# Designs tried in a protein design chat: VHH binders against p46559. Part 8

Target 1, 369 residues: p46559
Amino acid sequence: MTAIEKFFTEKSPDSEQVLLKVIELGIDFLGGEWKNVDKSQVNVSRVHGGQSNHMFHVTSSTSATPYLLRIHRQPPSQVFTDTVNLAIFSERGLGPKLYGFFEGGRMEEFLPSKTFDVNDVLVPENSRKIGAIFPLYHSINVPVSKSRRCVHLMREWLNGYESLGGGDYEILPTTVNYSDHPKSVSIKDLNHEIDNFEKWSTEIFEHTLVFSHNDLASTNILELNSTKELVLIDWEFGTYNWRGFDLAMHLSETAIDYRVPFPPGIKMNGDLIDNPPNIQIFCEAYVEADKKLKNRSPSDPTAEVKALIQECQFFWPLTNLFWALSAMKHSLLKFENGVDLDVQARDRLAVYFHLKPRSQKIYEELSKK

## First folded at step 1 (VHH)

Design d1 (framework vhh_7nfr_2)
Fold by ESMFold2-Fast, scan of step 1:
Structure d1 (fold): chain B 369 residues (1-369), chain A 127 residues (1-127)
Amino acid sequence: as target 1 above (369 residues)
Amino acid sequence: QVQLQESGGGLVQPGGSLRLSCAASGFTFSSYAMSWVRQAPGEGREWVSSISGSGGSTYYADSVKGRFTIARDNVKNTLYLLMDSLKSDDTAVYYCAKDYRSTYEIGGKTYTSYDYWGQGTQVTVSS
């Protein structure tokens, strides 16, 4: 734990030390009316829901600009990626304004908004809105590596798991009732799965490379109170990646409930995994918004939507392998984020093997001319 | 240094009652939500109950609702679990857990995340 993280987590938000510190930050990064604020006029409230950051909403009874204070819990590399991504989106008006950053934290615009949950993302109208906003973000040129895709993180996590003494992993799902998986997998088996998906994805979907969020769980979607427009937040896993992975990641997350008590703090819905209710509406909205953004009129929009659904179905298992590998490594580090990492890893591996045959058939179909 | 120490476990007959305590130190107790989590022999961990930092909100697993009561004493820095009408299925090691946040909410936009755990106290319900 950094010194600043310890400072904000061990002290009450109402303590004199915290109130003086948030005034100091307000003066340093925002200036203006913060120079005239007394501690008696300051309110600091903790914002809940984030796994990677401690978040505080800092306000005053004056006209001083309120701000959201994020204190980082995540590794330096993820902090660097998230900060670069936020700075780019801030400058383009596509996310909260970045007011400033410092070692261990940052200050950004507080957006009066409703954070989505699993119930919200299952509403057809919301699914359509989310599908429609993806092309806007996928059209942005971000000055980061275009070769460091999801498979790079997966290999890093698997290598980390092995380095921490990890071995064969038993697949005993807790929240899904799938049985069409191996009883256990070796590190060699998992490396082979990553290699196969990278090969397949490169052969049939290399033309779909776009800057991707890669972690669009419901809680990373804000609905602005004033306009009802959506804003995508928390780009700490943002990389260039295959488009279908990003879309499938969001669809996969609509089938997972993190509101269940810890442990396990996670529940996968097999019915939604097997029959996603909004995949048609979501893909229709994506294609229509992409068409409008690029001023194009495809001759067969029905075929384009069908192809995008197939693309999402192809990448769905890979999104589950992605988080399974992260959970395996972080379970050995005894990392706690509100989810039982062993339950997450086992359930996600079960989902991976359950859906993989469909992806193989899609590869075989699309690799033929 | 954060420390959580459970006590009050033991052997009890079905239908009996027990009171578990968790003594907390090394942090501002009233600022954090607290939970009880149990682990039965051969099973994974199961969340039992949570209480907000102020004590104003309490939450219970369906399996214990109406039988267990979670409480806290922010002056004594102590968390309690009052267990009534105990069943053999309640046999488990009970852990006190500190949430990293002040409020726990079921069905909302938040989820539990524990940064510190006690050593556990054994509860055995048998005839």
Scores: ipSAE 0.000, ipTM 0.299, lowest interface PAE 12.5, mean pLDDT 85

Design d10 (framework vhh_7nfr_2)
Fold by ESMFold2-Fast, scan of step 1:
Structure d10 (fold): chain B 369 residues (1-369), chain A 123 residues (1-123)
Amino acid sequence: as target 1 above (369 residues)
Amino acid sequence: QVQLQESGGGLVQPGGSLRLSCAASGFTFSEYAMSWVRQAPGEGREWVSSISRSGGSTYYADSVKGRFTIARDNVKNTLYLLMDSLKSDDTAVYYCATDEWGSYTLDSPYDYWGQGTQVTVSS
């Protein structure tokens, strides 16, 4: 734990020490009216959500610029990636402004907003809005590796699982009623699945590489109070990746409820996985917004939308394999966040094998074989 | 036939302790998350505690945190609830339950329920 994390963890937001510290940070990083603020004029409120960080909304009764103070609990490498991504989006006007960063924390713009939940992302108009904003983020050039895609992280997690003593893994779904999967998989089997999907994706979708969020659950979507515009947040898994993976990740997450108040803390909805209600509207919105952003003449929008739906369907099982491998590794590390990682891993592997035949058919249709 | 059979209930004085057991048969116990749910006289069912398949994750209702411990033995196909510092408000029939499909609310029927074991905390 850093010195600053310990400081903010152990003290009340109303303590004199905290009030003086947030004034010090305001002066150092923002300047202006913060130089004239007395501690009696400062309000520090804890922001709920984000188990990976301590967050505080810092305001004053003066014209000093209010800010969000984020105190990091994550490893330095993940913090660095998220901060660099935020700095780029800040500069482009596509996320909160980054006011400054320091060892153990950062200061950013407070966005008065509503955080989406699973009910919000299933509303057709919201699905349309989410589809329409993806092209804005997918158009950004980020100066990071183009080769470290989702499969790179998947291999790291699987290697980590093996190094921690992991072996054969039984597929016993709890929240989905699928039976069209192997009873168990070996580490060799899982490596083969990763290699096979990478080969297929490279052969038929290499032209679709874009900088991707890769983790767009409902809670990573903010709706601004003033404009009702959407903002995507928490880019800690941001990498160059096949765009269909990013889109399918969001669609897959609309079928998962994390609000279960007792174990397993997660419920996957097989009906939404098998028949996603908003995929048509979502893909139509993406294509329309992408064309408008790139000032492209509309080709056949029906054909382009059908192709994007197929692209999303191809990558859908891979998004489940991605989180299954993460859950397998982190279950051995005894990581706890209210979700049963064994249940998550087994259910997501079941979804992977249930949907894989569709992806194979798409590959066979689109390949040069 | 899937069966869950609870035992270990009884009469205990406030501040006392009890250990409940649930013997599972007719299904592969190690493949299911397990829960304890209780029902006081004239009340609805209240979730008490749950344990993951491996036993690596445990969860408790706020009313029992620090007093109850859930455990499982996958070799013996048995679920346990160790209850310390019992209070009169803990008086209820305690049920062992499993949910193959994941219940969004504890008012939803679990896939399999036991017959229950009565716990009475009184002088």
Scores: ipSAE 0.000, ipTM 0.204, lowest interface PAE 14.1, mean pLDDT 83

Design d11 (framework vhh_7nfr_2)
Fold by ESMFold2-Fast, scan of step 1:
Structure d11 (fold): chain B 369 residues (1-369), chain A 127 residues (1-127)
Amino acid sequence: as target 1 above (369 residues)
Amino acid sequence: QVQLQESGGGLVQPGGSLRLSCAASGFTFSSYAMSWVRQAPGEGREWVSSISDSGGSTYYADSVKGRFTIARDNVKNTLYLLMDSLKSDDTAVYYCAKGFHTYRDSGSIRYEYPDYWGQGTQVTVSS
């Protein structure tokens, strides 16, 4: 535990020590009116809703700039990646402003906003808005590795699973009723699946590499109260990756409900997986926004949209294999976060094998062109 | 209508043991997962343990694993938390909660809010 985490863990937010510390941070990182703030004018309230960090909303009765104080509970490497990504997006006006960071924490802009839920992302107009903002993020150049894509992390998780004593894994779906999958898979089988998808993706989609969020669940989307504009948050898995993986990750997450009681704390909707209602409007919005952003010459929007839908469909199963491998490893580590990780792994593997034949057909069609 | 009534808290010395109980009414107890959540002084609520509707699956936070045991009696509509080897860090108000909703956040799946929770029972571990 860092010194700052220990400080905030051992003291009440209303204590004189905490009030003086948040004034000190305000002066150091924001300056301005914070130099004139008395402790009697400061309010510190804990923000509910995170296991990965302790969050506090710091305000005053003066014109001093309010801020969110985030005290890290995550591994140092994960904190480093998230902070670097936020700093870049902050500078470009694509996320909350990063006011500063220090050992064990950071200060960022408080955005009066509504966090989306599963009902929000299924509204067609919201799907359009989400599709339209992806090109803004996909257009940035981030000075990080272009070779550490989703398959790199998948191999790390699978190697971790094996190192922890993991073996053959039975596919017994609980919340999805698919049956077109193997009864069980070996570690060798899973490595082969990763290798095959990497080969296919490299052969037909290598030109689509963009800096990707890779984890755009509904709760990582904020709708600003004042403008109703959307902001994407929590870039801890941000890497260069195939564009279709990032888009398919968001689409896949619209078909999964985490708002069911624990256990299992997860329910997959097979009807939405098989027939995603908003994929057309989502892809239309992406293509139109991307065209405007890049000032592209006249194109065939109908053909481009159809190609993007196919690209999303190709990557959809890989997004489920990605989280299945994470769940398999972390279940052996006894990781606890309100979802039954064995249910998640089994259901996601069932989805992977159910959707894989479509991806293979797309590969066969596009590899001939 | 939904009622959750916790009991069994108190002052105990480090290394001691306590048994918390939660009497549930106003819903079909046997049809819902149940949880214990705690809130240390000045802190947000932290998940401690959960048990499936049948009692066949139990889950624990790393900080309490091996020391705490969650159990339920579906005939008596009662949830239990048996706490052994108590530490000063276990000092908190302990809440019984009807189910949990979860959501993803930054790659982490978290408890959102339980549908309903009780008024809590204070556990203080000090000498």
Scores: ipSAE 0.000, ipTM 0.188, lowest interface PAE 12.0, mean pLDDT 83

Design d12 (framework vhh_7nfr_2)
Fold by ESMFold2-Fast, scan of step 1:
Structure d12 (fold): chain B 369 residues (1-369), chain A 124 residues (1-124)
Amino acid sequence: as target 1 above (369 residues)
Amino acid sequence: QVQLQESGGGLVQPGGSLRLSCAASGFTFSHYAMSWVRQAPGEGREWVSSISGSGSSTYYADSVKGRFTIARDNVKNTLYLLMDSLKSDDTAVYYCAAESLYSDRGFTYGPDVWGQGTQVTVSS
C-alpha cells in the first residue's frame, strides 16, 4: 500500500486527521470556500465503487465545492492511463471534472446520478441515448499509441495465464446452454484465435480505428439526476481500437446479469446473445449522431446502419474472448470481485465459439470486395 | 500475512556476478507466477524477468536476455535471479513480486504484492 492508502484505510472517516486532510486537499486543488471551512462542518462518507479504488464523498455545510476522493488500489500504470484519459475528457466536457491528482489518489467531480443496470440498458430509449454518445469520444484525437489494441491486452493476459502455470482449458458452460464449442482449448489454440481475429479485423476494418472505452458495461454509465443526460466513467481500458469492438462490448454486456448471488455472481442470457433486441435502435442512433457531428450527407442511412450492425456482429465474439482471457489469468491469481472467474471464462469461451461462425462469414463476404 | 523479502544485493564491478534471493511467506508460492522488477535512480520501474508457478516457463526483458537467469524452489518458497556479466546500466533496486499484470517488455503495470527491494550497484 501507498502511504496515502494506509492513511485513509487505517483511520476513521470522521477522525480529526482525515477531516484535516480532506480540507487541505480542498484548499490545494479547489481553493475558494474551502479556505474558510472548519473541520466541524465537513462530512466524509464512503462510496461504493469498483474493487480497484477506495472512494469517499467529501462535503461540507458551506458552499465549498463537494468532491469525490479516489484512493488507488490499482497498479501505477493503470492509474496513469485512467487519469490521463479522464483529464482529456474532463477538459472537453465529456466526463466528470478532474480537480487534481497526487501520488496514490485523485479528486474529481461528484455527479448526483443513478448508475445504470442491465434493466436500464435494455430500455429502447436508453439504448438510443447510449448509441448517440459513442461518436462524441470516437471523434477525439488522443495522443496515445494507436497500435496497442484489444489484441495486445489479450496476449498479455494469455501470457500471464501461461506464466502462472495455466494449461489446457476445459469449456464447461454453466449459465449458457451452448454445445457448439470444443471441449477444451490449449494456449496454442487461443493464440491462434487471437491471431486469426487480428488478421480479419486488419483486412476488413483497419479504417475504423478510433479511441475506444472498451469496457462499457451498464455500471460504467451514469444518468445525471438534474438533466437525465448520460455520462460514461471508468476509462482504465481506454485505447485506440476497432470501432466495432467498442460498440459490440456494450451490446454484449447488455446480455449479462451480475446481480445474481455469488457463486457464481454472473448469468449470461443466451436469448439476448442470439437475438439482441436493441441493436437496430442503437446503431441507428450512432449513425445519426456521427452524421451530425461530422456534417456528413445522409444519402444512404439505411445501408450505413446495416453495415454497422454487421460490424458489431463481427466483433461480438472477440469481446467475449477478451474477458475470458482476463478471467482465466485472474482466476489463477485468486482474484476476488464477486464473480466466479472460472464460470465467467468457461461461459465466455462458449459464447465466443458459438458466435465465431457468423464473424467468419462476415469476413468472407467483406473480403471479396 | 503475505510477505516477500529480497536479499543478495551489493556492490560489484562491471562484468561481475550476483545472485538475488526472495523468500516468500503467507501464500501458496507454487500457485503464483513470480517476477523481478527493478528501479534505477530517477527512473520508473522496469520489468526484468518472470517465471511461471511450476517453473516450466521463463521470460526475460531484452536488456538482460542471455545474462540473467530466473529460477525458483517451490519446496523452500524461494525465488532467485542469477545475474552474470553485470553492466553499469544494471544498477537499481531489485524487487521481488507476485505478478498480477504486466504489459510489453521493459514495462509492467506492477504486481499486487512486492517486497522492500535489494540494492545492486555496478561500479568501477
Scores: ipSAE 0.000, ipTM 0.127, lowest interface PAE 18.7, mean pLDDT 83

Design d13 (framework vhh_7nfr_2)
Fold by ESMFold2-Fast, scan of step 1:
Structure d13 (fold): chain B 369 residues (1-369), chain A 126 residues (1-126)
Amino acid sequence: as target 1 above (369 residues)
Amino acid sequence: QVQLQESGGGLVQPGGSLRLSCAASGFTFSSYYMSWVRQAPGEGREWVSSISGSGGNTYYADSVKGRFTIARDNVKNTLYLLMDSLKSDDTAVYYCAREDTYGLPYTSKGQYFDYWGQGTQVTVSS
């Protein structure tokens, strides 16, 4: 735990120490009216929605610029990536303004907005809007590694799991009613699955490499109060990756409810996993927006949409393996995020093996000679 | 510094109604998810209901859906539980609890609460 994280977690947001600290940060990074603010005029509210950060909305009764204070809980490697990504999107007007960063935290623009939930992303019009904004983000050139894709993080998490004493993992799903999976998997088995999927993805989808969010759950989508336009936030897992993984990640997350207030804190809807919500309208919107953005010649939109649906279906199991490996490692570190990480890992692995045969069939169809 | 104080419990007949209140002090009430958790004699803790800081999102255990309503007044720093159509199985000590801010705000489990009230007894009996 960093000194700044310890400071903000050990003290109440309304404590004198915290009020003075947020004024100090306001003066240092924003200046202006923050130089004239008394602690009695300051309000600090904890913002809910982020699992990886401690977030505070800092306001005052004066004209001093309000800000969102993010104190990092995640590893330094994710902080570096997230900061670079936010700085680029801030400059391009595609995310909150980055006011400044410091060791262990950052200050950014607070956007008056509604955070989406699982019910919002299941609305067809919202699926269309989300599909239409993805090409804007996928068109950005980010000066980071193109080789450190999702499989790189998956290998890091699996290696971390092994290093922490992890071994064979039993697959006993609790929220999905799937039985078409192995009873147990070894670390060797999981490495083989990563290698196999990387090989398939490289052979049939290497041309689809784009800068990807990789974590577009409903809670990372803001609807601006003023315009009703959507903004994607929390780019801490942002990397160059196959676009179908990014799209499938969002679609997969529409089938998962994290609002379960009793153990295990998560519910996966097998019916929505087997029959993806709004995949047709989502892919239609993506293709239309992508064509317009790139000023591409008219082609067969029906064929292109069908191909993109197949691309999303191919990557869907990999998105579940991705979070399963993260959950396996972090369960050994005893991170409490309100979700039972062992249940998440087991259910995600069950989904992976349930959907893998479809991905294999797609690979076989697209690799035919 | 942080204190949660429940009131409104008592003896009530089956089918009756009660309104529980929880007065919060020592923290910015509107910044926290708040929950009601109950414990019947000889049983473990059972989560009943939770409410987001703004009051925009509410969650209920299946056993109380349609009968209980959770509400909050951020001006008065008070949490409420409105209990209708009470059953003998609702007999328990009811605790007001503040969500631990580490983890998903929507997952108000007993193990993730950092502060608890003293509890208020609800007895449903003829």
Scores: ipSAE 0.000, ipTM 0.192, lowest interface PAE 15.2, mean pLDDT 83

Design d14 (framework vhh_7nfr_2)
Fold by ESMFold2-Fast, scan of step 1:
Structure d14 (fold): chain B 369 residues (1-369), chain A 125 residues (1-125)
Amino acid sequence: as target 1 above (369 residues)
Amino acid sequence: QVQLQESGGGLVQPGGSLRLSCAASGFAFSSYAMSWVRQAPGEGREWVSSISYSGGSTYYADSVKGRFTIARDNVKNTLYLLMDSLKSDDTAVYYCATLEHSTWYGKEGYSLDYWGQGTQVTVSS
């Protein structure tokens, strides 16, 4: 643990030591009225929303600027990516303001909001709102690598799995009733799948590269209390990627319930995977918002929406392969979350092979043009 | 220094009962959700039960639901697992662990931060 993580782990938020520390941080990074705050005027509350971080809402009875204090518990590489992306979006007004960062933590704007859950993202109106906000983020130019896409992370995870002693992997799905998959896959088989999808994506979708979230589960969506506008958070996997992967990632996550008892702590809904109820509304909203943002009118809006649905369907299996490879690697490490990583890997591989034939057909149709 | 110390394990006959305790120190126990995790010989780790920071919400694995009860005493900084109707398949080392503050477990809400040394439970005739 960092010194700062140890400090906030050991002390109650009501302790004099914590109150003095958050005043010190307020003075150092925000200045202003924090210079005049007494500890008796300060309130520190733990924030319930958030993943793998100690989070505190720091306020006072004065006009000193309140802030969210995040003490990192995740690996430095994930923290670095998320912080850099937050800094960029803060500067552009697309996320919480970044007030400052230090070894082991950061200070950011607290947004009074509701975090979405699995029920919220299945509401058609919410699907429309999410579809409509994606183009705003996809239109931003971010000064990071455009060559490091989802397939790069997939290869890193698969190489990590092999390095940890991983071998052939049996596909025994627990929460989906799919049977149209191999009984097992080798590391060579999985490398072939990555290579093949990269080839297909490059040939038919290379011009769809946009800065992508790549992990838009319901809990990474905030609905602001005041305006009901949506804000996307937790950009730790943010990178340039094929647009359809980012959109399909969100759609795939709407078919998964993480609030089931552990084990397995995950339940994939095959009916929603096979027949996603909101894909039409979601894609219509995306096209309309993208049109308005770029000041354009598509000559055939119906054809453009159908093409985007096809694009999302093409990338859907790849999003499951992405998380399957992550789960395979991390299942060989210490247990770190409330999801059975072996169940996640098996189910997601089953989904990958179930959906792959549709992606191959789309590739064959579009590669002829 | 964060410390979690499990106790209360032992040898018990099928159908018997045990009470496990986890004494916590070096952190603000009342601000953390807590879990019990077990590892049987030759098996992977299996989550058993979780309790919210206030004790208002409890969660159980299907294999133990109705037989085990998780409880906490925030005044004594102690976590408990009351185990009833023990079966041979409950044989494992039981670990106490901190959990990210959340009322729901799943991908977004939970990580196991700090682990104790474990206490052995053996159910044998």
Scores: ipSAE 0.000, ipTM 0.280, lowest interface PAE 13.2, mean pLDDT 83

Design d15 (framework vhh_7nfr_2)
Fold by ESMFold2-Fast, scan of step 1:
Structure d15 (fold): chain B 369 residues (1-369), chain A 127 residues (1-127)
Amino acid sequence: as target 1 above (369 residues)
Amino acid sequence: QVQLQESGGGLVQPGGSLRLSCAASGFTFSQYAMSWVRQAPGEGREWVSSISGSGGETYYADSVKGRFTIARDNVKNTLYLLMDSLKSDDTAVYYCARYSTPDIRYGDTSYTAMDYWGQGTQVTVSS
């Protein structure tokens, strides 16, 4: 725990010590009118929403710039990626403005907004809006490795699972009715699956590499109160990746309900996995917005949309293997996050094997040039 | 190993009172914030109350404010929920849960902030 984290943990937001500290931060990082603010003019309110941060909305009755103060509860190394990504998005006008960062925390623009849930992302108009904003983020040039894609995290999680004493894993799904999967998989089998998907993706989709969110569940989408515009947040898994993985990740998450009673705290909807209702509208919006950004008209918009749907379908199983491997490792760490991690791992592996034949067929069709 | 064990549930008439206890072991109890979460039949989970590691901060769901009191005894490694003026709507399985940290952001009722859960204790309020 950092010194600043201890400070904010031990003291009430309305204490004189906290009021003086937020004025000190305002002076140091924002300057301007903060130099003329008295503690009697300051309001500090704790903010709901982030599990990994202590969050405070700092305002005053003066013209001093209000800010959101985040005090990290994670080690500095774990927040590095998110902070760097937010700095870049701030400069591009694609996220909250980053006012500054320091050891143990950061200051940023407060965005009055509503966080989406699973009901929101199943609304066709919202699927269209989300599809239309993806190209804005996919167009950014970020100065990070282009070779550290989703498969790198997958290998890290699988290696972690093995190092923790993990072995063969039985696939016994609880929330989906799939039976077209192996009864169990070995660590060698899972490494083989990662290697095969990396090979297929590189051969047919290498030209689709973009900076990707890789974790766009509904809870990482904010709807601004004033404009109803959407903003994507929580870029801690942000990396260069095949765009179809990023798009398929969001689509896959629309088929999963985390509001189900714990245990298991998760329910996968097989009907939505097999027949995603909004994939057409989502892909149409993506293609239209992407072409607008690149100043080009579709020569065959129907064919381009159909190709993107196929691209999303190809990557859909890989997104489930991604979170299955994470769940397997973290289950061994005895970490509980409101979801039964063994149920999540088993169901996601069942989904992976159920959808894999479609991805293999797509690979065979597209590798013929 | 971390263990949380609830007790004190049972059948009670409307307007009655119950005291739930959660015995904690396998970790330094005072270094973790704790919560009570309930689940009624056919309903989703509902956060009820939370208390910081020191006991200096307490938070309550609007549905239980003024009726329930959360408390802890760091010497005995025990969390309590004192429930007064019980209503039929309070019928649920009550779970003791540990936050991953000693502190609570105001109103952080997210189940994903909680890393260990007890087996639950049934509370039934009926005539």
Scores: ipSAE 0.000, ipTM 0.169, lowest interface PAE 18.6, mean pLDDT 84

Design d16 (framework vhh_7nfr_2)
Fold by ESMFold2-Fast, scan of step 1:
Structure d16 (fold): chain B 369 residues (1-369), chain A 126 residues (1-126)
Amino acid sequence: as target 1 above (369 residues)
Amino acid sequence: QVQLQESGGGLVQPGGSLRLSCAASGFTFSSYAMSWVRQAPGEGREWVSSISGSGYSTYYADSVKGRFTIARDNVKNTLYLLMDSLKSDDTAVYYCAKTGEYVDLSYGSRPEFEYWGQGTQVTVSS
């Protein structure tokens, strides 16, 4: 635990020590009117912005620039990449401004906005807007590893599950009515699934590597109050990855409702998984926006959209395996955030095996070209 | 000592409205997210709505979205739930809850709750 994390966890947000510290940070990183702020003029309120961070919204009654203060729960080395990612997007105007970072924390812009939910992302016009914004982020060059893709994190979670005493896992779905899956799966089976999907993806989609969000649930999409423009937030899982995984991750999340009663606190919609209502509109918007950014015209626009839909369908099961492995590990850690992690793992594994045959067929078709 | 006290429950006809209040004390109210959670007879706990400490973010369960509004008054240390177009399925004991610091409201999941009020009964029937 860093000294600054200990400071903020042991003291009340309205204590004199905290008020003086946030003024000190304001002076150091933002300057200007922060030099003239008295502690009686400062308000510090806690914000729930992530499971790995302590977040505070720092404001004053003066014209001093408000900021979000993020104090990391994780060691500094684990947040380095996230901070670099945010700095790049800040400079490009694609996310909150990064005001500064220091050992154990950072300061960033507060954006007056509406956070999307599962109902918002199913509105066709919003699906179009989300599809259209993806190419902006996929076009950015980020100076980080190109080899640490989604499969790297999946292996880390599976190894963590095993090291915590995890064994064979029974697949008994609660919220989907799929039955075309194994009764149970071993760690060896799961490692084989990861290896096989990595092989397929590398053989047919290696040319599609882009810097990806990898976690675009509805609640990671902000609609700015002033302009109605969308901003993607929470780049904690941001890595170079196959673009179809990033797109399929968002589409997969539109079929999941986290606001149902606990337990289980999660419901997967099989009808939306089998027949996604906005995949055509989403992919059309992506292709059009990507074409405009790269100043190109596809040789056959209809064929390019059809190919992107197929690419999303190929990666859809892998996005479910990704979160299933996370849920398996974190269930053993007794982590709780209002979602039954075992229900999430079991349902997502059922979805994985239900959709896998389609991905295999796509691999076989494209590998022959 | 954290204390949460709900009020405003009662019997109401389907389609009616109620306003629930929660008076908070023993902590810096404006610095913490607050939530409403309900429990119907024979059912588990159902998260209803949450509001951030600063008030800039609100979250709603699908079952109540468009019908309920969560609000807070940080000067009066009071949390509110405005309930419109009430249905029989809304019958439950409604609890005011303070969240812990290590929750992810941005992912739409239910947070862990550190402190609960005693609850207020809402009955929707003809």
Scores: ipSAE 0.000, ipTM 0.166, lowest interface PAE 20.2, mean pLDDT 83

